# VHH binders against q924l1r178to360: the designs that were tried, part 28

Target 1, 183 residues: q924l1r178to360
Amino acid sequence: DFLDVYHGLRRRSHSEVITHLRRASTFVSHEKLRRQLTDLCTKVQSGTHPAAQDVLALRDCFSTYPLGFSQLQASQMRALSQAMLLTPYLPPPLLRQRLKSHTTVIHQLDRALAKLGIGQLTAQEVKSACYLRGLNSTHIADDRCRAWLGEWLHISCSLKEPELSLLLHNVVLLSTNYLETRR
Below, E stands for the ipSAE of ESMFold2; O stands for the ipSAE of OpenDDE; V2 stands for 0.75 times the mean of E and O plus 0.25 times the DockQ between their complexes.

## First folded at step 23 (VHH; framework vhh_nb_b201)

Design n4 (at its last fold request DockQ between E and O 0.70; V2 from the best seeds 0.00; counts 0 for: pae E 3.1 > 2)
Fold by OpenDDE, fold request of step 26:
Structure n4 (fold): chain B 183 residues (1-183), chain A 122 residues (1-122)
Amino acid sequence: as target 1 above (183 residues)
Amino acid sequence: QVQLQESGGGLVQAGGSLRLSCAASGFTFSDYLMAWYRQAPGKEREFVAMITSGGRTYYADSVKGRFTISRDNAKNTVYLQMNSLKPEDTAVYYCAKLWVYEGDRLEYMDVWGQGTQVTVSS
């Protein structure tokens, strides 16, 4: 269906997003953090679904330099826009603004959803929530969608506003290798 | 095509009340969570309240106890009753469906209405 087609489109950008992350790792001065970012990229590229703790361990890389919102390169922002099914054909300042705005809106909603509880959502709402956040939930069982959304919310709610670039990247990190999406 | 139209904003004194409405069309309204956001000048958009298809609600701490979100599925409308308004509530208020997951249609959060201005004077 069309949702599968759209997912195919945004999935095209996943490899590029990871490539940008790997490149960015070379600019990370802290050795442990650099290794963690490199390892995460390797895991994702090798088909491994990352653990939430591995994602969260990188929050400092996404706060300011090198992967904070203000530091993202135009090509990376275009790729991330594609991953979010947003138009990439904007000037860099507008890309940055849109990405930040979208991520912020999602983050705030995530906090609300976490407090409310996923159990209060219908299956349709859960699927929609997952899809919005990068998962092709179209053909995924409800329980698996809820589990994934739980992981997303855990990560999201652990992040502070300056770290939200990580949440943006998580659209790729958490969706690329989720077992039910590898068709 | 998804359409959202906010109304009900205006100028009100501190302590006053307003009731915002958002008329929705272009999707199965009753199946989806709806939310209100607001944006003050120079600030990022801020979550205000949400209501699920099942009628469950959640509010930002800043508005809890003062604002009430509700919906009328027969009218495809979501409401925001705002009581005990404060100057800090001054913002453009937006209604959001956030996403649509129906058949061949896909809508994301970039689909916002024009918003309605709420100004609370001291």
Scores: ipSAE 0.869, ipTM 0.927, lowest interface PAE 0.5, mean pLDDT 92
Fold by ESMFold2, fold request of step 26:
Structure n4 (fold): chain B 183 residues (1-183), chain A 122 residues (1-122)
Amino acid sequence: as target 1 above (183 residues)
Amino acid sequence: QVQLQESGGGLVQAGGSLRLSCAASGFTFSDYLMAWYRQAPGKEREFVAMITSGGRTYYADSVKGRFTISRDNAKNTVYLQMNSLKPEDTAVYYCAKLWVYEGDRLEYMDVWGQGTQVTVSS
């Protein structure tokens, strides 16, 4: 099964991304924000699915320093690329440009989807939308996929352009422990 | 292999009309949402319009009421009818497959067409 390989690659990238986030927390000087970031990392690593509020609380860390797009390290960008099923085998400047471009395109589509309403999508379209955004949705029931996509759209539509590094990381944060993707 | 091929661009005077086409192959076209984006010189790509597999549509504010997206599933083709064109519509227009499902190959996860140039003169 070709998709079993992709699901494995995606899952392996999750732990690498969370490890990078935990390391970055040491550069967050504001104590409350640093604790919120480390608590979220611990929550995800221990198998818990985070609430949208947990993710959105972190937006300042992802707008500039230490986790804005221009601050991401090459190994972190490679892991994020794998989570999005994009080749990680590019020079770092190209990885950064591709990740930012794709995240921006998804963000624009998210605003359109939110206005249209998830109820206007077929089950197959919902599964595909979830898969593009990082969820191994193949074996997840339609109503659970719709709930996940609703959470994703809530987060995405709350973010502004400078904060899109958080949306990129949400590919991992929101998908790692959802329903049938847990291990 | 997934392929998208845009056509129908050109030079047109302000107030004129063009119809863009995007021929798709290598996937089950009728099952998926399709979108148009555009890119003006020096700008990032911006969303223009989308159409679901069921025919529901959504438009960016800048083109709403002037552009119409449609699809012909028998021909695996998405169209963008552009009326009342303005110089600000000048851009390269792309159709996009921005979705993934079981059976897709990795290299097909973010497929764009080659683009078609639309130039609107005053």
Scores: ipSAE 0.454, ipTM 0.781, lowest interface PAE 3.1, mean pLDDT 86
ESMFold2, look of step 23: ipSAE 0.375; ipTM 0.744
ESMFold2 (binder alone), look of step 23: mean pLDDT 83; pTM 0.840
OpenDDE, look of step 23: ipSAE 0.844; ipTM 0.916
ESMFold2, fold request of step 26: ipSAE 0.295, 0.392; ipTM 0.685, 0.742
ESMFold2 (binder alone), fold request of step 26: mean pLDDT 81, 82, 82; pTM 0.830, 0.828, 0.834
OpenDDE, fold request of step 26: ipSAE 0.868, 0.867; ipTM 0.925, 0.926

Design n5 (at its last look DockQ between E and O 0.67; V2 from the best seeds 0.00; counts 0 for: pae E 3.2 > 2, SAP .724 > .668)
Fold by OpenDDE, look of step 23:
Structure n5 (fold): chain B 183 residues (1-183), chain A 122 residues (1-122)
Amino acid sequence: as target 1 above (183 residues)
Amino acid sequence: QVQLQESGGGLVQAGGSLRLSCAASGFTFSDYLMAWYRQAPGKEREFVAMITSSGRTYYADSVKGRFTISRDNAKNTVYLQMNSLKPEDTAVYYCAKLWTYEGDRLEYFDVWGQGTQVTVSS
């Protein structure tokens, strides 16, 4: 399956993204946020699917240095680009702009989808939506896809514009250890 | 190859109307949610409206009640009827679809056409 192949490609970047997060945590000034970020990284690296609340708890961490959108390092942006199947071979300013625009578009669509209701989407639309957001939804049951998308939308719709770096990272955070993807 | 071609833009006075079209090709049009976005100069691209494969619609608050999104699957076209236009509606309007989930093709959601310019004068 080609989609599995493509997912394999983007999955290669997952560990790198998390590693960057862990490194970045050392620069987080707020002790509680630093600890929460470290714990989240540990959970994901240990194979645990993070809870939405744990992700959202870090929203402030992703609005400023070091993980704010404008503060992301080039290496992290390359890894995140790969995680979204975007070319990583661009100058940092262009990577940043593309990631920001892509994330913004998804975020706006997420708000629309949340208001519309996932129940209004076909199974195919749900799978497509999940895949776009980092999940290998190809072989995942519809109900699980819908649940995952619901979780994604919950997180996404809770975020403000300055916090969208978190949504960007969520393509890895929410897809790495989802049970249905471990096949 | 996914292709989206927007048309129907132009100059219109405030309170006027325009109907935008987006001709789509390169994918099974009827299976996908379609959306309209717009981008004003110096601003970020913003969501305008969406229509699901089953015809369900949602609109941004800024256009609700004024804009209508529709689709003709036989023509592989999505439309945006814009009524009661305001100067703040001035932007380049873009058509978009969800991630392609067909065969061996991989197309991103943010595959945009050239867009069509809509200018609303006061």
Scores: ipSAE 0.822, ipTM 0.909, lowest interface PAE 0.6, mean pLDDT 91
Fold by ESMFold2, look of step 23:
Structure n5 (fold): chain B 183 residues (1-183), chain A 122 residues (1-122)
Amino acid sequence: as target 1 above (183 residues)
Amino acid sequence: QVQLQESGGGLVQAGGSLRLSCAASGFTFSDYLMAWYRQAPGKEREFVAMITSSGRTYYADSVKGRFTISRDNAKNTVYLQMNSLKPEDTAVYYCAKLWTYEGDRLEYFDVWGQGTQVTVSS
């Protein structure tokens, strides 16, 4: 079944991306940002769904070194490609170009969706929007998908062009534990 | 598989009009939001307009009032009517299906058309 295969690939990529982010924290010279990045990675690895504020606090780490688009390592870009359900089997310059282009396209669409209003989308459109952005939304109720998309749009619309590496990583950060924190 | 075929581009004088079409196949067209993007040489693709499955529209500020997106679900086609064209509208125009989900079936890749060139001379 193709859907089960894709969900498996996406789940493996989530763990891999978070591991890379934790390793990247050692290259963040600003102590507060380093702590915030490390804390976020710990939250996600422990099964906690992060708040939008936790993600947005990190934007400066993703604008330039160490986690800006031009700074990403090949293995990180392959894992992020898998999380987006895009082939990771390209030379690194092409992976970088495609990830940046794809993220920019989504960011522009996000601003349009925020202005239109999520309420104007059908349940299927919402579910598809969530899936494109990294959530395994197949079996998630419509109201939960709309809430998730609202969180996503809040983060996306708060980001500027130089910060879009964070939006790319948000595919993993916001999706990994969305339903796992249910008790 | 999903296919998108743009048409209707060409060379036009500033102030003129063109209508672009995008014929879609391989997915349930009526269920999905469709969008137009454009790409000028040396620039990244930029959003132009979108239309939801129910017909609601949104436009980039640079084209609002001049461009109109529409769809014909019976023909699986999305259109972009471009009026009052300016030289800065010169670009390759792409229609896009940016949704990777259809029911429980997943498509592995984003799907773009091949694009249609619009050139606006001053």
Scores: ipSAE 0.430, ipTM 0.767, lowest interface PAE 3.2, mean pLDDT 86
ESMFold2 (binder alone), look of step 23: mean pLDDT 82; pTM 0.834

Design n6 (at its last look DockQ between E and O 0.02; V2 from the best seeds 0.00; counts 0 for: pae E 7.0 > 2, grease 24.6 > 24.2, SAP .736 > .668, placed apart)
Fold by ESMFold2, look of step 23:
Structure n6 (fold): chain B 183 residues (1-183), chain A 122 residues (1-122)
Amino acid sequence: as target 1 above (183 residues)
Amino acid sequence: QVQLQESGGGLVQAGGSLRLSCAASGFTFSDYLMAWYRQAPGKEREFVAMITSGGRTYYADSVKGRFTISRDNAKNTVYLQMNSLKPEDTAVYYCARLFVYEGDRLTYMDYWGQGTQVTVSS
């Protein structure tokens, strides 16, 4: 149905976001963080699903130039919008505002979900929560969706407001290779 | 069932004016944000102007002061008045409606018209 069409749009955007991350990494001043970011991008591009700790290790480089929320370039914001299934066809100030508002809303909801517990959600609620966060969850079993959502909530609830650019990019980092492999 | 039909494009000399219209049907027009976009040959589609349901407007820097977006809710029509046209304004112009949030569930299904060609000579 319509979900399959949107899955195709989302998949195309994932590759674009990772490419922009690699380009931005050359401007990350901290050598260790730059290397970790480059390594993560390489792993995702090659079909590897990242560990939550590898994502969280990057939190500091997503709070400053060039990957902080206020510093994202227009082309990167367009690719991220596509991954969120939001129109990329807005002027850059509106793209930034919309992405920031959306990410902030998800972050607050994540705190509430973590306190409630994933076990309180039905299978359909879990699948919808995963879909909202970037996972093409239609063809993924309930137990795997719950595992993914748990990993997402762990990452999300570890982040502070200045680090929300990482949560936005996690839409791509955590979703690109979940249950898919390259051969 | 949602339909957007642009009209009013054509060939015009630099410095001239055109008014584009977009007739809308299949939804409650007065409730939605409407926008104009354009796409030049070999380039990606870009934002031109938008107008909220409440009439607040926003313009791309490249057209600010030259273009005016407006709407007539009784006729379900959005307009783009284009003055002081430049060759750089040559493009297919598209009318658009974006879906709005419905609770916490996001939807991404932009409705686009077929477009109307604007060509600015010399």
Scores: ipSAE 0.014, ipTM 0.280, lowest interface PAE 7.0, mean pLDDT 82
Fold by OpenDDE, look of step 23:
Structure n6 (fold): chain B 183 residues (1-183), chain A 122 residues (1-122)
Amino acid sequence: as target 1 above (183 residues)
Amino acid sequence: QVQLQESGGGLVQAGGSLRLSCAASGFTFSDYLMAWYRQAPGKEREFVAMITSGGRTYYADSVKGRFTISRDNAKNTVYLQMNSLKPEDTAVYYCARLFVYEGDRLTYMDYWGQGTQVTVSS
């Protein structure tokens, strides 16, 4: 169906996003963060679903050069835009603004959803929420969607505004290998 | 096509009240989570309140106890009752449809109306 087609479109960018992350890691000054980022990329590229703690461990890495929101390269922003089903055909400043706005809105909504409780959402709402956040939830069981959304919310709600680049990347990091959704 | 039209904004004194409305069309309103956001000059857009399809609500801390979000599915309208308004509530208020897919239709949650200006004077 169309949702699968759409997911196919955004999935095309996943490898590129990770490749950019790996390249960016070489510019990370902090050795531990550099290693952690490289390891995370390796895990994702190898088909492993990352643990939330591994993602969150990189929060500082995504708050400054080279992966802070204001520091993202145009090519990475284009890939991330595609991962979010946003148009990548904008000038870099507009890409950045759109991505930041979109991520911020999601982040704020995540806080609301976390407080409200996932249990208050219908199965359809959960699937929609997951899909918006990068998961091809269309064919995933409700309980798994809820679990994934829980992981997403955990990560999201742990992040501060300067770290939202991580949340942006999380649409790829948390969705690429969940229940082998790459297939 | 999806349309959201906000109304009800205006100038009000501190402590006053306003009721915002958002008329929705172009989609199955009853299936969607709806939210209100606001954006003050020079600030980022911020979440105000949300209401689920089932009528569950959540409010930002800054408005909790003062604002009430509700919906009338028969009228395809979401409301924001704002009481005890403060100058810091001054902003353009936007109605938002949160992401829900309908069959072959995909729309994003970042669809906004034109917004309605709310100005609270001290």
Scores: ipSAE 0.819, ipTM 0.907, lowest interface PAE 0.6, mean pLDDT 91
ESMFold2 (binder alone), look of step 23: mean pLDDT 84; pTM 0.849

## First folded at step 24 (VHH; framework vhh_nb_b201)

Design p1 (at its last look DockQ between E and O 0.71; V2 from the best seeds 0.00; counts 0 for: pae E 4.0 > 2, SAP .687 > .668)
Fold by OpenDDE, look of step 24:
Structure p1 (fold): chain B 183 residues (1-183), chain A 124 residues (1-124)
Amino acid sequence: as target 1 above (183 residues)
Amino acid sequence: QVQLQESGGGLVQAGGSLRLSCAASGFTFSDYLMAWYRQAPGKEREFVAMITSGGRTYYADSVKGRFTISRDNAKNTVYLQMNSLKPEDTAVYYCAKLWTYEGDRQEYYDFDVWGQGTQVTVSS
């Protein structure tokens, strides 16, 4: 299945994205945020699916240096691009612009979806929505896809524009260890 | 491959109306949610409206009550009826499609497909 092939490609970047996050944590000035980021990375690397509250706790960490959208390193942006099935072969300014615009579009769509209600979507639309957001929803049951999308929307709708770097990273954080995707 | 083509834009006076169309091809149109976005000069692209495969609609607050999104699955077309237009509605309007599971018609790095857009200009 081509979707599995594509997921395999973006999954290659997951470990790299987390590694970059761990490295970046050393530059986070706020001790509590630094610890929380490190803990989140450890959880994800250990195979644990993170709780939405743990992700959202890092919103401030992703608003400024080093993980704010305007502060992301080129290597991280390339890895994130791959994680989102976007071309990583662009100059850093264009990578940043594309990632930001794409994340913004998803964020706005998320707000609309949340208001409309997931229950108004077909199973195909739900799977499509999940896949766009990093989950290999191809072989996941509808109810689990809906649950995952609910978690994503909860996180997304809680975020403000300056925090969208977190949403970008969430394509990895929320999809890496989701139980239904470990096959 | 997946293609979207917008049309129907133009110059209109404030209070006027326009009807935009987006012709879709390269995927099973009836199975997917469609959306309209717009981008004004010097501003970021913003969500305008969406319509699900089942015909459910949602609108941005800025256009609610004035714009109507609809679709004709037989024609593979999504529409945006714009009434009571304001100068603030001036923008390039884009049709959007989410990721499709039809791999033979989807580009590798193009899971979010946009058309070229159509210009809408509302004069005072």
Scores: ipSAE 0.834, ipTM 0.912, lowest interface PAE 0.6, mean pLDDT 91
Fold by ESMFold2, look of step 24:
Structure p1 (fold): chain B 183 residues (1-183), chain A 124 residues (1-124)
Amino acid sequence: as target 1 above (183 residues)
Amino acid sequence: QVQLQESGGGLVQAGGSLRLSCAASGFTFSDYLMAWYRQAPGKEREFVAMITSGGRTYYADSVKGRFTISRDNAKNTVYLQMNSLKPEDTAVYYCAKLWTYEGDRQEYYDFDVWGQGTQVTVSS
């Protein structure tokens, strides 16, 4: 039941993060990129699991205003924290620094994991890695967790340091519909 | 309660060696990947090395061949042997348990756990 609370909090945060992304899309200066972001938000809201290339196409939106780390709004950072199962109860500057630090740490570990190979991890390690990255993996089969982690690592290892706000948002983008798509 | 405690840091001349230890408690240590990170003043934390529960290791390019990560599951301890130290290795070194759920234990909100860190200073 305690896990059910965590899973419920995480799922509720997904909707809020996507709402913030849609709102922020109106401030993206490039029309085609804005449309791509809006289309991705619509896809996720309608229950579709996005392809890695759909996510990666948006990297420039997350390097600059309005979706770079320094530009994220307090309510958006609180929703992202809840999706990561990190406390949202900090002043905004501390919340921003913690999210950036946490995402940077994961990104570095992701590069190491990709080089090591997912096959070298036990099922428990894979499930834990997925959970850390936003997936409610507790009752997901090992093969599905490995597939999801592979998708995550592909996206993560394609991103450079200035683009890490996208990796943070990928916690939601890649996780929201994974169970619904494959039920 | 998960706890990590680093030790073994200090001041050393370039070319020297140090061995860091990280004592772990509050979780089933042998089941999980452990990692070392470091943070120099004004910089982001940087990955150094990791070791899986099965003993497989991976190193950042900057330390490969000079550093060795190992674990002693009987003592719930992860080690970082640092040889041929360079001034660029100067940082606070942290061990990390980067996992969000342990079987019969339920953690709430903050699942990534860091130690207090140990200072390593390498002089020219």
Scores: ipSAE 0.326, ipTM 0.708, lowest interface PAE 4.0, mean pLDDT 85
ESMFold2 (binder alone), look of step 24: mean pLDDT 81; pTM 0.818

Design p2 (at its last look DockQ between E and O 0.02; V2 from the best seeds 0.00; counts 0 for: pae E 6.1 > 2, grease 24.7 > 24.2, placed apart)
Fold by OpenDDE, look of step 24:
Structure p2 (fold): chain B 183 residues (1-183), chain A 125 residues (1-125)
Amino acid sequence: as target 1 above (183 residues)
Amino acid sequence: QVQLQESGGGLVQAGGSLRLSCAASGFTFSDYLMAWYRQAPGKEREFVAMITSGGRTYYADSVKGRFTISRDNAKNTVYLQMNSLKPEDTAVYYCAKLWTYEGDRLEYMDSFDVWGQGTQVTVSS
């Protein structure tokens, strides 16, 4: 259906997003962060679902050059826009603004959802929440969706405003190799 | 075709009350979580309250105990009862439809979260 078609569209950008991350790693000054970013990219490219702690370890990497929100290259922002099912056909300043605003809204909702509790959501609400965050939740069992959303919320609620570029990238990092999405 | 229309805003003195309404159309209202946001002058848009399809509510700390979000699915309307208003509550208030799951509307994520035009709330000291 339409949801599968649209997921196909955003999945096409996943490899490009990771490729950009790998390239960007070469510009990361901090050696440990550079290695961690490279390792994360390797894991994702090899089909491994990353651990939340591995994602969060990169929070500082995504708060400054080259992967901070204000530092993202146009090509990366276009790919990320596609991954988010946002129009990529905008000038870079508008892409940046749209990505930042959208990510911020999601971040705020994540905090609310975490406090409310995932258990208070219907199965449909959970699927919708997961889908908006990059997961093709359409054909995934409810318990797996809830687990994934829990993991997402854990990451999201751990992040500060300057680190939200990581949350943006997480729509790819956390959804690419989730076992239930490989069908 | 999704539309949200806020109303009920206005000028009120500190300690006063207002009740905002948001009329929704173009989607199955009862299936979606609804929320209120606000944007004060010179500030970023901030979350105020949400209500799930099942009627569960959550509030920002800044409005907890003073604001109440509710919904009437028969009227496709979400409400925000604001009591004990403070000057800090001055903002444009927006109604939001959050994370649509209707396939025919999911061309872009821009459509996932739908915002109304907003209604101005001004609280004088």
Scores: ipSAE 0.495, ipTM 0.788, lowest interface PAE 1.3, mean pLDDT 90
Fold by ESMFold2, look of step 24:
Structure p2 (fold): chain B 183 residues (1-183), chain A 125 residues (1-125)
Amino acid sequence: as target 1 above (183 residues)
Amino acid sequence: QVQLQESGGGLVQAGGSLRLSCAASGFTFSDYLMAWYRQAPGKEREFVAMITSGGRTYYADSVKGRFTISRDNAKNTVYLQMNSLKPEDTAVYYCAKLWTYEGDRLEYMDSFDVWGQGTQVTVSS
């Protein structure tokens, strides 16, 4: 009951987050970067699981304007909170602080996990790590969860602190279409 | 198992006062941020007030100066003192265990929000 309700909430937030990303692309002046962001949104909306390179190509959009933490709109932060399984029912400044804090903690854990090695985790620990990062991992086989976590760590460990808004959005980008988890 | 039990709601005249209580169990109460939310019929659940583990408070603009959140860590209880009540304050009030941060501990999965069952507050005009 508890996990099933949260899985439903998470899935509903995915479409809203991607819609916000597509609309934000109109504020990206660099033509190639704007096209790359729009193409990624189209891939995800069409059911395609993105490659890490597609996600990482967008890091500059998420460092400051238009998709840095300080630029995110309230409705976007509410959708991202739901995808993180955090309450969306806070005033916008608190939503922003909480999302930034949680994403920073995940990034720190990711660096530690990369040093430790995914092979050092039990199946349950891997499943929990995936769940924390946005994947509805309950019904996904252990080897697929380990592969997903490896993709996540590759992206996460490539990002610098100013780019962490991209890691936050990766909760949606990397999980939406993994093994048809979109809806 | 985390449990939150709200009490102290009821019917009150406009301008009156109520004190809500929320008894908490199943977690280390003193380590967590606690909050009050409310939900009127047909509206989304709305933030009212929060109190950090260290006792610092934050209020929604609509209740500043009228409501006071407090906590008693010895009793595992959070309170909402509601003064100068208005009919617009009519709602079901929910206690919530929010999140905590204690350095780099790996218990992050337990930071999920938990809600009580709610207590009805009705303010007549």
Scores: ipSAE 0.015, ipTM 0.414, lowest interface PAE 6.1, mean pLDDT 82
ESMFold2 (binder alone), look of step 24: mean pLDDT 81; pTM 0.823

